# VH-VL binders against Mediator of RNA polymerase II transcription subunit 20 (mdt-20), part 9

Target 1, 198 residues: Mediator of RNA polymerase II transcription subunit 20 (mdt-20), of Caenorhabditis briggsae (q61a42)
Amino acid sequence: MGVSWVFEAEQTAKSVERILEGIGAELMGQFQVDVIPYNPATPSTDYATNIVMHHSKCPQSTFSICPKTDFRVSPKAVCDRGFDLILGKLAGGLVIDNAGKIEINGNEYNIHSDWTVRVGTATQGTTVKGVVVEVEYDPTVIIVQCREMMAEFIKQVFNKYHETQPEIFKITEKPERYSTLDTMWQYLQIAAKLRKKT

## First folded at step 19 (VH-VL)

Design v4 (from u5 with heavy chain S104G)
Fold by OpenDDE, fold request of step 20:
Structure v4 (fold): chain C 198 residues (1-198), chain A 120 residues (1-120), chain B 107 residues (1-107)
Amino acid sequence: as target 1 above (198 residues)
Amino acid sequence: EVQLVQSGAEVKKPGATVKISCKVSGYTFTDYYMNWVQQAPGKGLEWMGWVDPRDGETDYAEKFQGRVTITADTSTDTAYMELSSLRSEDTAVYYCARDRPYWGDWFDPWGQGTTVTVSS
Amino acid sequence: DIQMTQSPSSLSASVGDRVTITCKASQSISSYVDWYQQKPGKAPKLLIYAASSLQSGVPSRFSGSGSGTDFTFTISSLQPEDIATYYCQQSYDTPYTFGGGTKVEIK
């Protein structure tokens, strides 16, 4: 796993896939991401909904984030897949919000062995909410080593979407290790916006 | 205390443009979405759209699409709603209302409202 | 778009009476319903969020219930200061939509 840049595409999944095919991308298979809100048994305005997420790239992991002002101050954890089964049994209990669940399903492509691009359609229930693209650079997990190259790649391949640079890419100055949680944070933010869009 | 303070009443001619401000205090402006709601005289509430002050992204109701522009100025903690090509039916009270950026949405608090009158 | 059908449009009751307002969604929206109070010449005020959660500072005589398509707002004991128009709102999907409102008066 490498550093990922996730964004919403203002076009159909097929159109994005055509772009990828045009640059020699190879279809590798399918991917899936889900974003599931869990609410306290007694909701409060003082606490945000806890978001539980999964990514098909990490099939044995469950990602949990309680979003606050930003990623750094948000309680978060990586757990086993079975963690979902005990959430409702914790003190006070959490209640799954299936109605608010967002799923992203689509295809995964490989480009020149170093790049993985995932194109998926986001749905809430039976409603299509948008198209999500994840661009992953596999060779490194250090943002400062690849962010410029990733920006150039997205600019060349996806044009205007280079303006969707993740916040972590902008603020990171030290060679810190990029985590899958950083990717999931991007998915969380995108999913949240998609839910709120007409 | 969290407060949303809107600009004063406006009187406009048909075809004109109005821009209303909503200045916030008591919380971090970028932590919440800002919504705008229209209420015609003696009528109910109608959602117009929202802005995310973090990046300026917006979404608008179809009814107002093409005529409404919602913006946020993080340097002054102020949200704006601009409505162009004004019509008589745009005569209404307009409210700004704070909304959280993630799941579980509710409007709290609301601005005091701005009356816009459109007449020839 | 999701329609919120609110009833009744108006009601008159005595002080101390139990008041019930209903809101029906055109599709299932889980618990994404909020209730607001609007007094004449004032901005709406949030009373209930997430269908049944009482907003901080709001009197306990106000309550909400329901899930899916049918929602209920209740004032257990109507007070003179409760004269207002009440609105339900769905926040499940944009465009956000409101009920038509219920004007509550005292006899």
Scores: ipSAE 0.603, ipTM 0.861, lowest interface PAE 1.1, mean pLDDT 93
Fold by OpenDDE, fold request of step 20:
Structure v4 (fold): chain C 198 residues (1-198), chain A 120 residues (1-120), chain B 107 residues (1-107)
Amino acid sequence: as target 1 above (198 residues)
Amino acid sequence: EVQLVQSGAEVKKPGATVKISCKVSGYTFTDYYMNWVQQAPGKGLEWMGWVDPRDGETDYAEKFQGRVTITADTSTDTAYMELSSLRSEDTAVYYCARDRPYWGDWFDPWGQGTTVTVSS
Amino acid sequence: DIQMTQSPSSLSASVGDRVTITCKASQSISSYVDWYQQKPGKAPKLLIYAASSLQSGVPSRFSGSGSGTDFTFTISSLQPEDIATYYCQQSYDTPYTFGGGTKVEIK
């Protein structure tokens, strides 16, 4: 896996797909991302909601993030899928909030071997909250090596969304290895915002 | 201490525009959403919209859509609510209220409120 | 939009009485309900968040319960300083909506 740039699209998922098809993108299959909040049995201002996420590209993984003011200081972990089953049984107990769950379902495209684009519709229950696009550049896992190229790619394909890089892209100045958790953080941020949108 | 301090009372004519400020202190402005709530005299609370100070993104209630503009100035830690084409029914107290950026949100704290009077 | 039906609109009780206010959501909203107290001429103040969590510094006589569609706010022993209007709010989805409010007075 490479570096991913996730953003909310103002177009419909279908419209985005048409754009991709227009540039010769090949439909590879479907993808799914879910963002599930877990709350303490006794919520407190001292304890943030723990967000559990999954990505169909990593079917054996469960991503856990307790979002703080910054990704770098947010407790986070990558676990196996069984982790979900024990969260409620851990000391202090977490309670799943299915009502607050955001699920993103859509299609995955490949462009020129180096690019993977995922387009999905985000839903909360039966309510559509928005459209989410993930642009992945496969050749590298170093943000500083590809973030400008990715911006240009997004500009060329969509003619928008390229002006504001993800937070992770902005704060990363060293050639650190990009992690799937970085992608999940983007999804978390987007999902959180989508939930608050009318 | 976290505080939201709003600008003073406003008196406007119908058709005019009012802009209210909400200056924050005691926390990082960009870490929270800022909401605006309207309360007409003797009436309940009505959510108007929010702004994410980090990127300036906004969301508005339908009834105010087209007339309300919520902005955030990170250089001064101040949120603004601008309401145009004022009507008599816009006479109300307007509150800014801080909201969490993630799940399980609530409004805390609130500004002291700004009274806007629209009269001929 | 999610409607929050709050009841009663007003009540009068004696000091020391148990006061109960209810809010019903038009759809299931889990525990995304907050309760606010507003005294005359003042801004609302958060008392309960996440349906049942007591905000820091708030007296223990205040409590909240419920999940899904039915929520309850309780003052176990009404005090003179509790004279105010109370509001429930759903924060499940935008537009955020409030109950109609309950004006609490002392007999």
Scores: ipSAE 0.883, ipTM 0.938, lowest interface PAE 0.6, mean pLDDT 94
Fold by ESMFold2, look of step 19:
Structure v4 (fold): chain C 198 residues (1-198), chain A 120 residues (1-120), chain B 107 residues (1-107)
Amino acid sequence: as target 1 above (198 residues)
Amino acid sequence: EVQLVQSGAEVKKPGATVKISCKVSGYTFTDYYMNWVQQAPGKGLEWMGWVDPRDGETDYAEKFQGRVTITADTSTDTAYMELSSLRSEDTAVYYCARDRPYWGDWFDPWGQGTTVTVSS
Amino acid sequence: DIQMTQSPSSLSASVGDRVTITCKASQSISSYVDWYQQKPGKAPKLLIYAASSLQSGVPSRFSGSGSGTDFTFTISSLQPEDIATYYCQQSYDTPYTFGGGTKVEIK
């Protein structure tokens, strides 16, 4: 995957999709992201959230983050899907919190080959929490090479949200490589926020 | 030691505005949400809303939407709750309470409370 | 909004008695229920989180159980210092909502 900018949209998923179709975006299929809290089987004084995530574009991967102050200091891993089976088998280990799961389901579009845009509806149980948009610039994994262009793309396409720059974009001054975990961190941040909104 | 210290009691007239502070210490202010809870005399607890000190975003209970403004000042590690167009039914104790950003939304700790009396 | 119906609204019991308080949620909320103690003139204090987990420093006579819609809070042996109002709260979805409270007194 390339560099992604994930944000919450105020419009309905259908409205966002109409914008994309209006500028010639090609529907490529559906996508899903889920964000699943896991709890320690034995509670401790220092409650630490363990978050397991999947992205349909990476169907063979399980993403695990224990979020702290920021991405840099947060324990994190990418594992094969066998990791899911291990989590469920540990005695005194981690217990899935399926009721707290945030699911993001929607459609994936391509624009001019270089851009992929994913538009999904976030739900907890049966409750709709909001609309999530992922804008991915496919040709690079170096944030500083594309972040200004991505902001301009978002401004031109949506006429807003270009000020929602992910914090990782603002902090990274060195040309560091972007990874799929950076995208999943953004989904985690948005899912965590959306579940707190009325 | 985590502490939430609120400003002192206030007496207000109907139609006025009150602004209550909640100063934190013992943790990184921007790592947690700050909530405000109202408790009218002899009544239960009602959630008013939260602020995320990282970006200033808020969400408010419908009952208070349009009259409440919750803010965070990261330079002083202080959250504020402002309630405008006060009415006699706004007489209550107001609490700030911290909750977690990544699931686990129980309130711990709470501030000591601030009594607001609205009388003509 | 998720309604939390707490029962009873008040009770009197003797020192050493087992006290049971219940909360019922208007929809399934898994284990997203927390219990608070509020002594007169004081802020609420967290006792139980996630339905059954005992907060650090809270005496073991306090416990919680339940999942889904029905939740129970128990004081196994009531002590004089347990005179307070107890509240359940759902933390599954905003707006966060509280039960009506249970005033516990010593008779």
Scores: ipSAE 0.811, ipTM 0.902, lowest interface PAE 0.8, mean pLDDT 90
Fold by ESMFold2, fold request of step 20:
Structure v4 (fold): chain C 198 residues (1-198), chain A 120 residues (1-120), chain B 107 residues (1-107)
Amino acid sequence: as target 1 above (198 residues)
Amino acid sequence: EVQLVQSGAEVKKPGATVKISCKVSGYTFTDYYMNWVQQAPGKGLEWMGWVDPRDGETDYAEKFQGRVTITADTSTDTAYMELSSLRSEDTAVYYCARDRPYWGDWFDPWGQGTTVTVSS
Amino acid sequence: DIQMTQSPSSLSASVGDRVTITCKASQSISSYVDWYQQKPGKAPKLLIYAASSLQSGVPSRFSGSGSGTDFTFTISSLQPEDIATYYCQQSYDTPYTFGGGTKVEIK
């Protein structure tokens, strides 16, 4: 997996897909991301939420984040898929909140082999909440090597959204390795916001 | 100690605009959403909208769409609600109220309220 | 929009009585209901969140239950300081909506 820039699109999924098809993007298949809150069975003070996520491109992985102020201070883990089967059996127990789940379903495109663009519709229950776009630059996992190029790609393709730069892109000063958890943090931030919109 | 302190009472004429402030202390302003709630005299509570101080994004209830503007100033840790084209039915107490970004959408705490009276 | 129907609109009870207030949602909202107390001339105060979770510092005589569409708020033993109007609120989807309120008085 490469470096990803995930953003909310104001356009419909069809409009975004039409843009991609118009520049020659090749449809490669479907993708899914889900964002699922798990809550303590017996809360005593401030509400604490563990967010469990899956990305169809990482079918063997479960991503868990307990979101705080920012990614760095948020407890987080990547586990094998069996982890979410035992969440309720951990000390204290965690209860799945299926009603709060955000699902993102859509299509994956390839552009000039190096670029993967995923366009999905986010839903909560039966309600459509918005459109999510993930732009991935496949050849590197080093943000400082590709961030300007990714911003230019988004500007050239969409003529919009290039100012939605993820925080990790803004604050990374060293050639640090980007991970799938960084992508999932972006999905988490967008899902959390989309569920609050009419 | 978390506090939401609102600006003082206002008396306005029909057609005027009111802008109410809600100054935050005791927590990181950009970590939480700010909501505004209207309560007409002797009536219940009605949600007006929210702002995300992180990026300035808003969402408004349809009843207030086109007349309400909710903003956040992160340099002063202050949220604002502006209601234009005031009518006598806008006479109410207005509250700011904090909620959370991660599936914690209950309101805690609330500001003390600001009374707006619209009379001719 | 999700409508919250709260009943009764008012009640009168004696100190020590058990008080029950109900709230019905127009669609399933799982446990996304919160309960507020508003004393005369004051801002609302959160008592119960997520249907049944007691907010820190709130006396244990207050409780909430329910899931789906039917929710109940209970004061197990009414005290003089509990004179207030109580509101339910759904926090499942925007626009966030409140019940009409229940005014609780001492006989």
Scores: ipSAE 0.767, ipTM 0.881, lowest interface PAE 0.9, mean pLDDT 90

Design v4 (from u5 with heavy chain S104G)
Fold by OpenDDE, look of step 19:
Structure v4 (fold): chain C 198 residues (1-198), chain A 120 residues (1-120), chain B 107 residues (1-107)
Amino acid sequence: as target 1 above (198 residues)
Amino acid sequence: EVQLVQSGAEVKKPGATVKISCKVSGYTFTDYYMNWVQQAPGKGLEWMGWVDPRDGETDYAEKFQGRVTITADTSTDTAYMELSSLRSEDTAVYYCARDRPYWGDWFDPWGQGTTVTVSS
Amino acid sequence: DIQMTQSPSSLSASVGDRVTITCKASQSISSYVDWYQQKPGKAPKLLIYAASSLQSGVPSRFSGSGSGTDFTFTISSLQPEDIATYYCQQSYDTPYTFGGGTKVEIK
């Protein structure tokens, strides 16, 4: 697990893949991310939606985030894969919102062994909502050690998308350990916006 | 109390541009999306687009694409809707309306509305 | 785009009557439906969100139900202050779309 930079691409997935192939990227396989909202049995303005997420890179994990304004104050947890089955059985129960589910499917590439790039198409039901790209730098989990290099990489490969720097990259000043939850937060934010886009 | 206060009525000629403001109070401006809705006289409601004040990202209805610009000024907690190349059909009341950044979308509250009259 | 077909376009009822408004979506949208009240010369006001949840401060005589494609808004006992136009809205996907509205009057 490394540090990831996730963004929405305006290009088609194939177009992005061509770019990657052009720089010597090797296709490694497929990846999948899902973002699933769970609501209280009785929706209320007082209760936030609990978002459950999965990433194919972490097949044994379930990520749960109740999003607030800031990631740091958002209740969050990393659970086992079976966590989804428990949510509906909790007292007060959460109800899965399959209609609101965002799923991202696509290809995973490796570049020069240190970089993993994932290009996926985001869908809600049968509707395509956009293209999502994840750039992961594998050698470190410390943001301050790699954020400049990652910015340069994105600038060179994806041009304007270097302006899509994740918030955590901007605010992190100390050598803190980057978590997979930080990646999932980015996916959550992007998925939320994609759902609202025409 | 959460409030959305819009700018006053506008009278414009065809081909002109109008810019309406929506100043918010009672909550953190960047925590919510801001939407704009058009209502022609005696007609229903039509969504125009939204802005995310955090990063300025926008999405517009196809009907208004190319003519509408929605912006947010976080320094003044104010959202703007600019509509160019005005036509007589643009005569309407325009509303700003707040909604959530995540799942569970509803418009609450609404601004008081701004009347725009386009006449030669 | 998702179409919201609202009916009736207008109705007149007596004080105390049960009023029912329906909204049909062109596709399944789960519970992503909101209901608004708009009085003459005023901005719309949220009454019901997520198909059946009553907004805080809204009288209990207002209710909503439905899921998928068919939704219903109900006033259990119509009051004089309920004279307004009511709109359904889908928030499942952009562009967000509204029903055509129902003008409610009192006999």
Scores: ipSAE 0.834, ipTM 0.923, lowest interface PAE 0.7, mean pLDDT 94
Fold by ESMFold2, fold request of step 20:
Structure v4 (fold): chain C 198 residues (1-198), chain A 120 residues (1-120), chain B 107 residues (1-107)
Amino acid sequence: as target 1 above (198 residues)
Amino acid sequence: EVQLVQSGAEVKKPGATVKISCKVSGYTFTDYYMNWVQQAPGKGLEWMGWVDPRDGETDYAEKFQGRVTITADTSTDTAYMELSSLRSEDTAVYYCARDRPYWGDWFDPWGQGTTVTVSS
Amino acid sequence: DIQMTQSPSSLSASVGDRVTITCKASQSISSYVDWYQQKPGKAPKLLIYAASSLQSGVPSRFSGSGSGTDFTFTISSLQPEDIATYYCQQSYDTPYTFGGGTKVEIK
């Protein structure tokens, strides 16, 4: 995966898809992201939940984040598929919270080879919580090489959302390698907010 | 020690506006949500809404939509709740209460409460 | 909106008695129920979170149980300092909602 900018859209998923199709986007298939909390068997009020996530475009990976103040200080890992099975088997281990799971399901589009846009609907149980859009610039994993261009793409396509950059876009000054965990952090932040909205 | 300290009691006339403050200490204000809860005399607790101090986003209970404004001032680590077009049934104690962003929505701690009396 | 029906509205018991308070949710909310104690003129205080988890510093005579729609809060041996009103709250989805409260008095 390249560099991604994930945001919540105010429009319906279908409206966003019509915008993409209007500028020549080609439907490439479906995608799914899930965000599920795991809680310690012995509860505590002084720490963040362990969050386990999957992205269908990385089918061999399980993403784990224990969110703290920000991404840099949050314990995190990328593990092989099956990591979830280990969490439940460890003595004093983590308990899955299926009721708290956020699922994002939708469609993936390609625009001019270099751009991938994923549009999905977020749900908790049977309740629709919102629409999530991921804009990925495929040719690079270096934020400083594409940051301005990604903001301009979002402005031209949606005429909104480009003014609120993900934190990693704002704080990255060096040509550092962007990873899939950076994308999953963005999904985590959006999912955590969406579940708190009426 | 985490503390939420609210402003003092208010007496208002119908149609007026009240603004209550909740000053926090002992934790990073932008890491947690701030909620407001109403308790009418002799009655139970009713959630009014929250603010996310990091970005100023809010969510309000339908009962208070259009009359409540919840804000956060990160320069003073203070949350505010403003209730306009006051009615006699708004006579209540108002609490601020902290909850967490990552699936930890229980309220701990609470402010000491602010009594608002609305009388003709 | 998720409604929380709390029972009883009030009760009187003797020191040392077992006290039980129930809450019923209008839909399944898993274990997203919290319990608060409120003494007269004071702010609520969290006792139990996530249905059964005891908050730090809370005496072990307080406990909670339940999942789905039916939840129970128990004081195993009532003490004089437990005179208060107790509230359940669902924390599954906004708007967050509270039970009507249970006023506990000593006979």
Scores: ipSAE 0.800, ipTM 0.893, lowest interface PAE 0.8, mean pLDDT 90

